# VH-VL binders against Sex-regulated protein janus-B (janB): the designs that were tried, part 11

Target 1, 140 residues: Sex-regulated protein janus-B (janB), of Drosophila pseudoobscura pseudoobscura (Fruit fly) (p54365)
Amino acid sequence: MKILNCFSLIGQCAKPILRTYTSPAADLLKLPRVDIKEGKLRYLLLSVYIHGETKHARTVVRGWNTDSHDDIYYKNVRAMEKLGLCTKCLGGGKMDNDESARKIKIHGSCKTFGAANHHKTKEILLSSSKYKNFNITVKK
Short names: E, the ipSAE of ESMFold2; O, the ipSAE of OpenDDE; V2, 0.75 times the mean of E and O plus 0.25 times the DockQ between their complexes.

## First folded at step 4 (VH-VL)

Design c46 (from c08a with light chain T97D; framework fv_concizumab; at its last look DockQ between E and O 0.03; V2 from the best seeds 0.00; counts 0 for: pae E 12.6 > 2, placed apart)
Fold by ESMFold2-Fast, scan of step 4:
Structure c46 (fold): chain C 140 residues (1-140), chain A 120 residues (1-120), chain B 112 residues (1-112)
Amino acid sequence: as target 1 above (140 residues)
Amino acid sequence: EVQLVESGGGLVKPGGSLRLSCAASGFTFSDYAMSWVRQTPEKRLEWVATISSGGSYTYFPDSVQGRFTISRDNAKNSLYLQMNSLRAEDTAVYYCTRDEYGDYEGFDYWGQGTTVTVSS
Amino acid sequence: DIVMTQTPLSLSVTPGQPASISCKSSQSLLDSDGKTYLNWYLQKPGQSPQLLIYEVSNRFSGVPDRFSGSGSGTDFTLKISRVEAEDVGVYYCMQGDHFPYTFGGGTKVEIK
């Protein structure tokens, strides 16, 4: 199977089921940019946006050590739908998050969505308070 | 030239403890995850433990979880395996291995091994 | 745990003849990253195991081109195009995709 760089369904989003308690715009602003575990991880680079309002999309990094890429994607899609938000996958890869040593290695691809722009992922990690001083390396 | 040299093996009674050491040279030790792999008297290979390059996380199979601890000292280029509550089935030759993460998942260099015998 | 099954248990080969070893996994080794983490190791008599092939078909540094790996999903093969005396030993397959990492039972290659 080929790894997809341009998946025809990426960016297609049915109108999500909206919660009645908070606005999607407020929830989008409150989303953490980084939500990753420590360990050997599969990760996705995701664009999160309000249905029909792509100009204010937020790019986030999500990674878990036991999930497949597709499982990470669908878990996040379900979570975003509860907030009235749509999700588009920008690709994925793998990550070795060694927090006590302040080292992160990013590499690899995702067979469903293709490889993420790992340099963009590094930029997002370095922009966060927790990971700003980490030694982050990107492998092809 | 990558070299891994194990030590600390020996004869121990069931329920006893042993600490294995591995001295690494010929590469930047702190850049690599490290593992222990054992070989039983029947010649089966069994992965025992892995530690990240910086030492902040570890992985074990269920058979040794809670009994074994892997650790490293990057300043001394040394890897350790603390084995507690030893059982007869832990009898094996224990190999120190360098783990390549990224391009492939596997053990690219192995030491000479150190023998652990658990017997009453 | 993923069970790795190797066949045959042992193989006697006349020098210069080919050898073929099979490795089967109890579930697919194709990772969601698109890679298949299947390695082959060789343990020569009196020596430690050494990496021969990684990711199904890639020869490790210094490994002669008479060694080739192939396969996908659950079925993998290691071939030696012309067995030499230095190739005698026990060959092990290993999966590195799922914890715990597991090895095949080994295939002993001997010279007739």
Scores: ipSAE 0.697, ipTM 0.845, lowest interface PAE 1.0, mean pLDDT 88
Fold by OpenDDE, look of step 5:
Structure c46 (fold): chain C 140 residues (1-140), chain A 120 residues (1-120), chain B 112 residues (1-112)
Amino acid sequence: as target 1 above (140 residues)
Amino acid sequence: EVQLVESGGGLVKPGGSLRLSCAASGFTFSDYAMSWVRQTPEKRLEWVATISSGGSYTYFPDSVQGRFTISRDNAKNSLYLQMNSLRAEDTAVYYCTRDEYGDYEGFDYWGQGTTVTVSS
Amino acid sequence: DIVMTQTPLSLSVTPGQPASISCKSSQSLLDSDGKTYLNWYLQKPGQSPQLLIYEVSNRFSGVPDRFSGSGSGTDFTLKISRVEAEDVGVYYCMQGDHFPYTFGGGTKVEIK
């Protein structure tokens, strides 16, 4: 019974690699709030922030065609670390995205990270220019 | 009541083409993904294709990938399977099925099927 | 591809007696979200397949309570507590966890 202590993934904020050209604050503001694909998705709700500046965190949705929520998490963490940004997972679930029908179903939970607030996910999707006119249903 | 009625089955030569149709009724067709499942003469069930509720994405097994296409017309409550480059191993009863995403992954309603025979 | 193996291939049951069908998957069907997408279908003679059980243990609408599903990981069981004449047919397990979706080879249930 390997009790994978999920507790210890305190986001190691890597020291900001002083990349000379863009401030972490500028990169945080440029991050897309929504990056989801079409089809049957796993999704995560992520909080992205500058180390020590948690009040200015940006909540983002990531929904990909993957067999694991962990793949979404680790790919995003690595991408954010390259920008000198910290990432915290707020939970996850599943998403059925049909862009031709303009319908999204949000449901389920992530075993590793728990269930995201699906209503918050819906709000973020509807705030995007791409998904503002979508019929978004939240299921238990 | 949910009804699915397949048509377009028949006899075809190897290398030939056939188009199957499925007429759906008794539910909001545009809210559901749809699939084709076939049953071989040996009574094996094989998944053939799935299409999303709006038709944005499709899935196929390697056995039919590149030969078969699945499409739908939501205004006509119709599902289609275009089968090209048919082989003897494609001989089966083809069922139109309704899929439910979110609650479970699978086929909750099936049509009566249409028979496809590929023979020289 | 996930291989689904059913046992037995056939079962002859006296009416009122219980029946049990096994389905084994070549890999765990437990996904990262804690869901297990294993379904059971019945095909009665001269009919299309019909859904009996979804997600291991949930009865589909109109399915009698004499049908029950159980299992986890790679091992699944369909049970009929008291077999009736209308339960005659071929039973199939199916995994909906990964594409391609795959079915078991079927178990024929007959009355003695």
Scores: ipSAE 0.078, ipTM 0.731, lowest interface PAE 3.8, mean pLDDT 89
Fold by ESMFold2, look of step 5:
Structure c46 (fold): chain C 140 residues (1-140), chain A 120 residues (1-120), chain B 112 residues (1-112)
Amino acid sequence: as target 1 above (140 residues)
Amino acid sequence: EVQLVESGGGLVKPGGSLRLSCAASGFTFSDYAMSWVRQTPEKRLEWVATISSGGSYTYFPDSVQGRFTISRDNAKNSLYLQMNSLRAEDTAVYYCTRDEYGDYEGFDYWGQGTTVTVSS
Amino acid sequence: DIVMTQTPLSLSVTPGQPASISCKSSQSLLDSDGKTYLNWYLQKPGQSPQLLIYEVSNRFSGVPDRFSGSGSGTDFTLKISRVEAEDVGVYYCMQGDHFPYTFGGGTKVEIK
């Protein structure tokens, strides 16, 4: 039923010349599950999906060295909008990402969005090729 | 204060067309998906159309697929619904609604509605 | 399509007494992100619908604490602990988990 909805959506998107066609479903599947920087960072746990179709939403981790969780949210919302994708914040926190030591500490919360499920964040990190062998701990 | 103001409703014969407009203010329009929801004379609420925040993707239920087109002009903070091949069953009050972008699925703010009557 | 069934169709309540409205979905509303996007709306006489409860149990801004939502899976409930005159209107549940978005048939709440 999702595949049929994608065909219907393609038939309704009437601007193929103005932008290279990309399938929102394909773009969603190609999103990195994890995109975080090294060091002390703020992070958000985000649900990304095609508006009106949450059946195959993808949960992703995004973290940057910034003073504001809102910066991370804004950047990701704008990037996903260009792909025709919606973003929902599932909460946030902080990470101490020491890539040289292969160690990540996850803790804290986001004032705007509350605390993420840090254990879910840990699961996502461990499922990625880059972080699967890291020592990842959740505090608080 | 979020405000949504619809216009363009009226009386039309079956097979006719109408274009509805919605003027948005009090929020960053381009950050939100927008939808149309209609209320039938029997007071049933029915989702009619959704457009992504950037305008690239549109969604419709089967009942209006191929007859209705949703569009937006983010520079003018405006949402539109072009309704073609209208049927008696399209008679309803049409509401412009804001979809909460990225926080949840659903319609958080509604306009006052504009009435569309399809009658011979 | 997910069918949303509300009961009762109407409800007459003495002011100050509780009210309870049921909404049942034809399939589970647990999304893959672990959340349930079930909303409640109130349409007061002569007005447009307004958001009351989102994501099962969260009160929208300005909604009094006498309104509460609960439920999971396919069974959801809106409760009004003490009905006031301003609570008169039609209550709708709505699911945003699966396309197309669908509403319940409505429950009219009246004061007797």
Scores: ipSAE 0.006, ipTM 0.552, lowest interface PAE 12.6, mean pLDDT 83
ESMFold2 (binder alone), look of step 5: mean pLDDT 92; pTM 0.947

Design m07 (from l10 with heavy chain Y101F; framework fv_lutikizumab; at its last look DockQ between E and O 0.02; V2 from the best seeds 0.00; counts 0 for: pae E 7.3 > 2, placed apart)
Fold by ESMFold2-Fast, scan of step 4:
Structure m07 (fold): chain C 140 residues (1-140), chain A 123 residues (1-123), chain B 107 residues (1-107)
Amino acid sequence: as target 1 above (140 residues)
Amino acid sequence: EVQLVESGGGVVQPGRSLRLSCSASGFTFSSYEMSWVRQAPGKGLEWVAYISSSGSTIYYPDSVKGRFTISRDNSKNTLFLQMDSLRPEDTGVYFCARAPFDYLTGEYYFDYWGQGTPVTVSS
Amino acid sequence: DIQMTQSPSSLSASVGDRVTITCRASQSISSYLTWYQQTPGKAPKLLIYAASSLQSGVPSRFSGSGSGTDYTFTISSLQPEDIATYYCQQSYDTPYTFGQGTKLQIT
């Protein structure tokens, strides 16, 4: 679907390069909601969905020690395309993931996609088994 | 047809408690985030509580934090607001609202609202 | 907390007029802004979300625009049923905050 007010009109839908042996809906349900590294990260809040089916979408958090939010976005797009899934970026920011102290700090924005709704990001992190007991704060 | 029906409002003295309920029908309640929004007589709208679809994430403004508790029972399609230590400034109509996160825009918004239940806190 | 200020607080206009209401946030809210219509004695209705997206079933005479801290809501040709109070609301950060409302009356 086309994306307005994020990255011009750029949107990334599934390309039929290779299909999985499971249905796209099953692949979507198996996606980890959280995939982040430890340390000072750039992160994106991403919506993943099946082309032509707007009723099924999952919101996922991805973050790595990288200099570019675009690197996170395009790596996810390529991974999702292999599963027949579309990706829409909902914005991003920065994250300080201190796993030893069980603290995560979320803030900022990304130049390309703007700021994510950081409180939704916090909700997703708290819903995961690994981060459910972390102290997660959102700063302006 | 999406429908939200609030109940439990009434007249109560300062320092007392009230429990509001919101009965949901016409949609899969367990799949939606929910909120309570209030409105004092002749005044504007004020958000008072948010709860995620599973109930694991809850947010309040400072004005009610420690006094109000939002909860839900997905098996009964019901949203609750427990209001303790009520103050005259808590007087208003309390609306139950469906508060989905939109996958396309990344925004929360209130797309369906109940009719509201009046709460009056006076001596 | 993010403060939302609407202008004007009230206005009167005639049927067929173009009506514009503005909403200013105390900090950038990245277009996470919604507009609601409230008729006296009734619950609010969602009109516009994400600054400029029209809610399904809402008449096309309603529109929204803006970015950063400054947002605008427009009724291109006022109808009698549009007599209401209009509220903007940000969802960029908790607590979610509303503007004070703009009361629209028809002369």
Scores: ipSAE 0.567, ipTM 0.843, lowest interface PAE 1.9, mean pLDDT 89
Fold by ESMFold2, look of step 5:
Structure m07 (fold): chain C 140 residues (1-140), chain A 123 residues (1-123), chain B 107 residues (1-107)
Amino acid sequence: as target 1 above (140 residues)
Amino acid sequence: EVQLVESGGGVVQPGRSLRLSCSASGFTFSSYEMSWVRQAPGKGLEWVAYISSSGSTIYYPDSVKGRFTISRDNSKNTLFLQMDSLRPEDTGVYFCARAPFDYLTGEYYFDYWGQGTPVTVSS
Amino acid sequence: DIQMTQSPSSLSASVGDRVTITCRASQSISSYLTWYQQTPGKAPKLLIYAASSLQSGVPSRFSGSGSGTDYTFTISSLQPEDIATYYCQQSYDTPYTFGQGTKLQIT
């Protein structure tokens, strides 16, 4: 089975792993929902799923200090492929993450992938044990 | 203190089976990807199996695919390698290796290794 | 499969010398490259990950660099305890292949 790479505005499906492997469903369930760095960062809101099966999709937040949102996307695609998983970008933005002040400001957009639903991003952050007591604001 | 201890190696005839175990301690075993890596006498390293932290994603190289089965029991902190249809070229020291997997970037490298268990396949 | 070619296959150097080992991938691996040291009779030890990041507890005389297909590993001032075989490994795609190794001897 060969699933060709496709590019769309916010979606991409990587080729499945062709070597012997067991179902990736449990790896999907164990994904950290939030992985972001401190400081001024770019972030993406991503949907991760088993190829062709979005029923078990997980929405995750990924972000770090980088030159472009594309860097985050392509590295996440590679990481998920090693787990047998596919990634779709739901948009992006920027964060000002001040962990000492327990404050996060979510704003902006991504030229390549468009703006994420920043309120969904805020919900995901507040669901995590690390950020549940942060003052999280959305601009734009 | 991270510790990986392999066992179950030995001398077997071609075509027979052997089951290796790796007991893990000093870390949260269920949070780490694991691999088996082998080294033939006087030769280099060859990766032979990968298993994700949950056990749901598994890879093998073509040299062992269909003959070797990696598995793990996270409740017992134990990694396994079932080796069937053994061949003389499978002879070597088998290392259990731990990998911190970076879900953000996909970086994957073996930060701790066991001391290995020898396997000899000969007539 | 991504092939990893190390050069040289062996070398001899004196204590205090600068030593450089190269590793070439058969395709771009985007810095998913790791260097290991294996002293005789022992298991391999992680030195450098992500092409250039030094593992905790590894002396600063070890370093790595490179991108794309071409990577280098350097010992800035060789010490007697550095007698070992050095391996690169890619983690970009399965199978996660090693280079053939570089045996370092001290004269």
Scores: ipSAE 0.027, ipTM 0.631, lowest interface PAE 7.3, mean pLDDT 85
Fold by OpenDDE, look of step 5:
Structure m07 (fold): chain C 140 residues (1-140), chain A 123 residues (1-123), chain B 107 residues (1-107)
Amino acid sequence: as target 1 above (140 residues)
Amino acid sequence: EVQLVESGGGVVQPGRSLRLSCSASGFTFSSYEMSWVRQAPGKGLEWVAYISSSGSTIYYPDSVKGRFTISRDNSKNTLFLQMDSLRPEDTGVYFCARAPFDYLTGEYYFDYWGQGTPVTVSS
Amino acid sequence: DIQMTQSPSSLSASVGDRVTITCRASQSISSYLTWYQQTPGKAPKLLIYAASSLQSGVPSRFSGSGSGTDYTFTISSLQPEDIATYYCQQSYDTPYTFGQGTKLQIT
């Protein structure tokens, strides 16, 4: 009498990974205000907000080593859309970031989006822990 | 309702100092950028100073740079303008203005103003 | 510094008239232009921001337009309460600068 041990495959109920749907509001608050690289950059000033809640918008600076401001924009838009957030470009420019010298020069404009308020960009950079002690200049 | 009330104006001799105050109410003062704007008698408006919400960023025109100091106490909802080495050309009404950044347009503007405080610098 | 030139410096018009004020910047200001109204003995009041955005609670007879260096403020139908000095202001760069003002009177 071969006792067929019916190993009951206890179906591991894959606990639904409760994707903690972080509320778009929580994600907006967690967004890094500054993401800039070292060197000669193109930058955008972006407004990120919840649809219909523009009063709680957050401005972010994105400065990358790219030949196109559009690349910065579309990459950020796609990232924000995944979080259920809207993005508006407030303009852009160029940024020379010398981290060794702790110097940032902000200047120029974006052909597609116009010039950002470079003083607002400077304010956002100085509010960051990384760049708070940098000498940031805005070229007229 | 948003309210800005300036004080500390008066008559002073050239070379003296004066400290203006602006009491803010009806909004979260610590969340807004602030400015001082002055108006000489019968003249236009002149921007005098800017301060960010945290006070970390300050700007002045060359006309007052090195003589005027903008500051804020967010715990008291108060904006200040210390004016040193006063000159006759500094005579005018000084307005406190809320200077928010528009997160949709990307600009600063002055959306609320105080009634102003008069400053007279004369010998 | 960015110079703001308003035209005219003074204007007289009748009630119901269309009034136009221009403001020219010495360089492009990317629509970072604000219009203010100042009645005698009062603080300035915000009317238009971002060159064309009407401030909440401002009458629809007020409008703004323009781009680059050239901007226009318009009152479509002048009212008696519109007696004031009007100022343009740029916020593109520091120092923030105002136009010299346009004094509007009713004939």
Scores: ipSAE 0.618, ipTM 0.857, lowest interface PAE 0.8, mean pLDDT 92
ESMFold2 (binder alone), look of step 5: mean pLDDT 90; pTM 0.910

Design m17 (from l10 with heavy chain T57Y, light chain A50D T94Y; framework fv_lutikizumab)
Fold by ESMFold2-Fast, scan of step 4:
Structure m17 (fold): chain C 140 residues (1-140), chain A 123 residues (1-123), chain B 107 residues (1-107)
Amino acid sequence: as target 1 above (140 residues)
Amino acid sequence: EVQLVESGGGVVQPGRSLRLSCSASGFTFSSYEMSWVRQAPGKGLEWVAYISSSGSYIYYPDSVKGRFTISRDNSKNTLFLQMDSLRPEDTGVYFCARAPYDYLTGEYYFDYWGQGTPVTVSS
Amino acid sequence: DIQMTQSPSSLSASVGDRVTITCRASQSISSYLTWYQQTPGKAPKLLIYDASSLQSGVPSRFSGSGSGTDYTFTISSLQPEDIATYYCQQSYDYPYTFGQGTKLQIT
């Protein structure tokens, strides 16, 4: 049975135990927007938000050289929960990150969550210091 | 109260240029993505241009690419559409629309629209 | 480009009727679907986003459903002020595309 998006997992974002010395709002603002490896990757576009406060969500890109989009998703969910944050997956795809050529190709879909809005992924990458001058192309 | 007011429409001959403006009020203009959408007489809606909140990312459909230029001035809360090499097929009412990216769903949608400004391209 | 097709192109119904309009995409759009209402001579108004989410301030008689390529818009009990043209729109991919519209008339 496939899960087409994170919304289908009702109740998965429970209220986390709040940290005494750092607030979820502070953690959300410090969260890196881009965390991707070099090479041929699977990636996810994720929305991170404070439980019960969706209007202050932050969209992040995560990509690793892994066989499973689900591995990226669950590792991020666990990491975010430790910070008092909730995650919603906006879909995924594949990415070829050639840092020496300063070229990134984004395409495809995620079996579990469907295709991300690759144009939004491109926008986020170009907003980062490391990738702002890269040649980024989107294909279906 | 969110308000968007278009201006700059008119009657022009094919091959000429027009510049449309959209004045925004009632929200933090610099925080929102914006679009232009047009409607030919008696026809449906057609998306024309998108611009990100900073102005750094811009998208057009092939029908206007290379002829139209979307831009914004966040200090004046104003959105622009420069229309060059106008064709009779560009005739229609041009709407300014606020197009927030919904970070929870990953989609754009037009949540508020101006009343539109008419553009007629005729020979 | 993703093509959006609405059915029917026009329909007539009586006050209090249940009205349904269908929108079909040429490929899966993963619920990136929005519905708008346009009263003659006025700007469009957002009614439904994310296929089924009701915009704040919009009456509860309006609803949306669907997934993949097939989506429906419903008015549970038609009111006189609902006479308008209704449009679906996909935001899954650029260029954003609209359906041709469904003109709703009250008899």
Scores: ipSAE 0.014, ipTM 0.639, lowest interface PAE 6.9, mean pLDDT 86

Design m18 (from l10 with heavy chain S52R T57Y, light chain S30D; framework fv_lutikizumab)
Fold by ESMFold2-Fast, scan of step 4:
Structure m18 (fold): chain C 140 residues (1-140), chain A 123 residues (1-123), chain B 107 residues (1-107)
Amino acid sequence: as target 1 above (140 residues)
Amino acid sequence: EVQLVESGGGVVQPGRSLRLSCSASGFTFSSYEMSWVRQAPGKGLEWVAYIRSSGSYIYYPDSVKGRFTISRDNSKNTLFLQMDSLRPEDTGVYFCARAPYDYLTGEYYFDYWGQGTPVTVSS
Amino acid sequence: DIQMTQSPSSLSASVGDRVTITCRASQSIDSYLTWYQQTPGKAPKLLIYAASSLQSGVPSRFSGSGSGTDYTFTISSLQPEDIATYYCQQSYDTPYTFGQGTKLQIT
């Protein structure tokens, strides 16, 4: 664990009520890898998976103009639980997304979850159709 | 079970090229990220190249950027390292390593390594 | 680049001893730390990842701890097969960098 002084581990994943075997898998496959706003953002790197099946996990990037990384985390947890999916936070940081200039700067950490692996965040952003041609830089 | 076997090492003059190969077996090669890690004689380990499972993302440290090219052929379960403009400081044993991304911890680690192939750059 | 420094560079120990090796990063690496064992003439072997998680199939006498910049690797009761060079590695930022290694010797 990256966060030593936090109770976030209790209740990080609730068992979803499953309608069918393929419903959560289909929703996981449809899940956008990137969902970020423009401007100066807080961001989280999140692992989304089916309860009990971590080998089918997807890593996603979520970023908003918010005062707390916790806001991003809990909104995602609630949204994913509706789909029968679980969320694990892999850390976070800050992002400056200048879409008009096609530049993204990633740095920093999250008080609750620690720093994300910013190079993994860069890989995910570059894999998306919208950001594949952006100049993405990582700082400490 | 997982096996990685390197080949293509040898003795070469400065400024010349070598191509290393790594044959993978015992796992679905196309599903895993791969890396090359080298070790100079009597020294520690140095990461020199990374490639995503699809080949779509590649990384090099500054020490080899512009001189080394990592590639893969998923149909042949083979990883390659093309080394151009070789220097004496490139001398070492070159290891092929499987480098999965752990979706629960958010980190990369080298879980299986080949036996290594020696490369000596000298005049 | 993040620099990883191991202490000591070498140590002598006897079978049954408790062995402790430390690894210090030049900046906080948020527990993105891995430990490897390398026997002479062989490839490195993964022992511990995420600073404290034991790799499947690795004996429980091996453990890791630490956070921030300072990390520790421990062998609770040294066995003959444990005589090797041990390396730490950070995966917090690229390039991923290794410590210089700690060589265990028999007394």
Scores: ipSAE 0.013, ipTM 0.621, lowest interface PAE 7.8, mean pLDDT 84

Design m19 (from l10 with heavy chain S31D T57Y D102S; framework fv_lutikizumab)
Fold by ESMFold2-Fast, scan of step 4:
Structure m19 (fold): chain C 140 residues (1-140), chain A 123 residues (1-123), chain B 107 residues (1-107)
Amino acid sequence: as target 1 above (140 residues)
Amino acid sequence: EVQLVESGGGVVQPGRSLRLSCSASGFTFSDYEMSWVRQAPGKGLEWVAYISSSGSYIYYPDSVKGRFTISRDNSKNTLFLQMDSLRPEDTGVYFCARAPYSYLTGEYYFDYWGQGTPVTVSS
Amino acid sequence: DIQMTQSPSSLSASVGDRVTITCRASQSISSYLTWYQQTPGKAPKLLIYAASSLQSGVPSRFSGSGSGTDYTFTISSLQPEDIATYYCQQSYDTPYTFGQGTKLQIT
């Protein structure tokens, strides 16, 4: 038991507080994989899952014009908790989303969570209807 | 060590039922997702049922939906597959598989498999 | 359903050879791909998960790579005990689907 406490992660998912008592699985499947703004962004790659139910996890991309990756993380945590969902950060970076040119450049890292797997982020973006025809590059 | 042992297979005629069991040991059964995967003679692998760690979430492919029922008893470390309305095409070796998921990376896969139990549906 | 297609369906190689098997998904699966080895008469064994992560206890001669829809599995130097059928599987969405398998034989 005490050994298990030593392996608890900072930010370990607590049991979510639901605003509604609906199926979290249905809410998770409805969740958009991509939610990013236009411009010079900070982004996070996030795993969203049902507390105790790992089969329903989804990997999502969130990017905003913000001063901190932490801002993206905590806003997502609050939104997910209302749906009965937990969030785990898989790292982050920076993104230049030039929608006029249909170009996205992904690079960098997050000081709090480290660098995301940018190639996985690219695949998720290309799977979306809005970004499927964009020229998406990952900086080495 | 992790062990999964299937039982309950046999030979039955079409339209009848079988109940398979999988006894788990060497790990905390209630922490893991579980699946059944089958393999027809000389053919490849086919996933047939999934159940979450709590038992609350269950999925089937269309080929068995409405005929098969997966369940688990965490107090007995046992996974079950109730197979009703069996058809000749259900013939194969049925494997119990641990379907872990890493929420840290978003990955899920079958990391341990039982030895399999044979099911033959013939007239 | 996501369809997984393996190439080739069978191959023969000599001990010490480099062997490559490919797996193609009908849609992007974001590296949610695993590789299994099944020796005759036995249960499948996990070799690689997340497209490129080697399972603990699996020899380093096995490796995986790829992204999007196209994935490869490589044995850098074939050994006699590697005679088996190899399967890829996507874990991106249900139903979980497997490739048809690649039967590897040694000449």
Scores: ipSAE 0.007, ipTM 0.544, lowest interface PAE 10.0, mean pLDDT 84

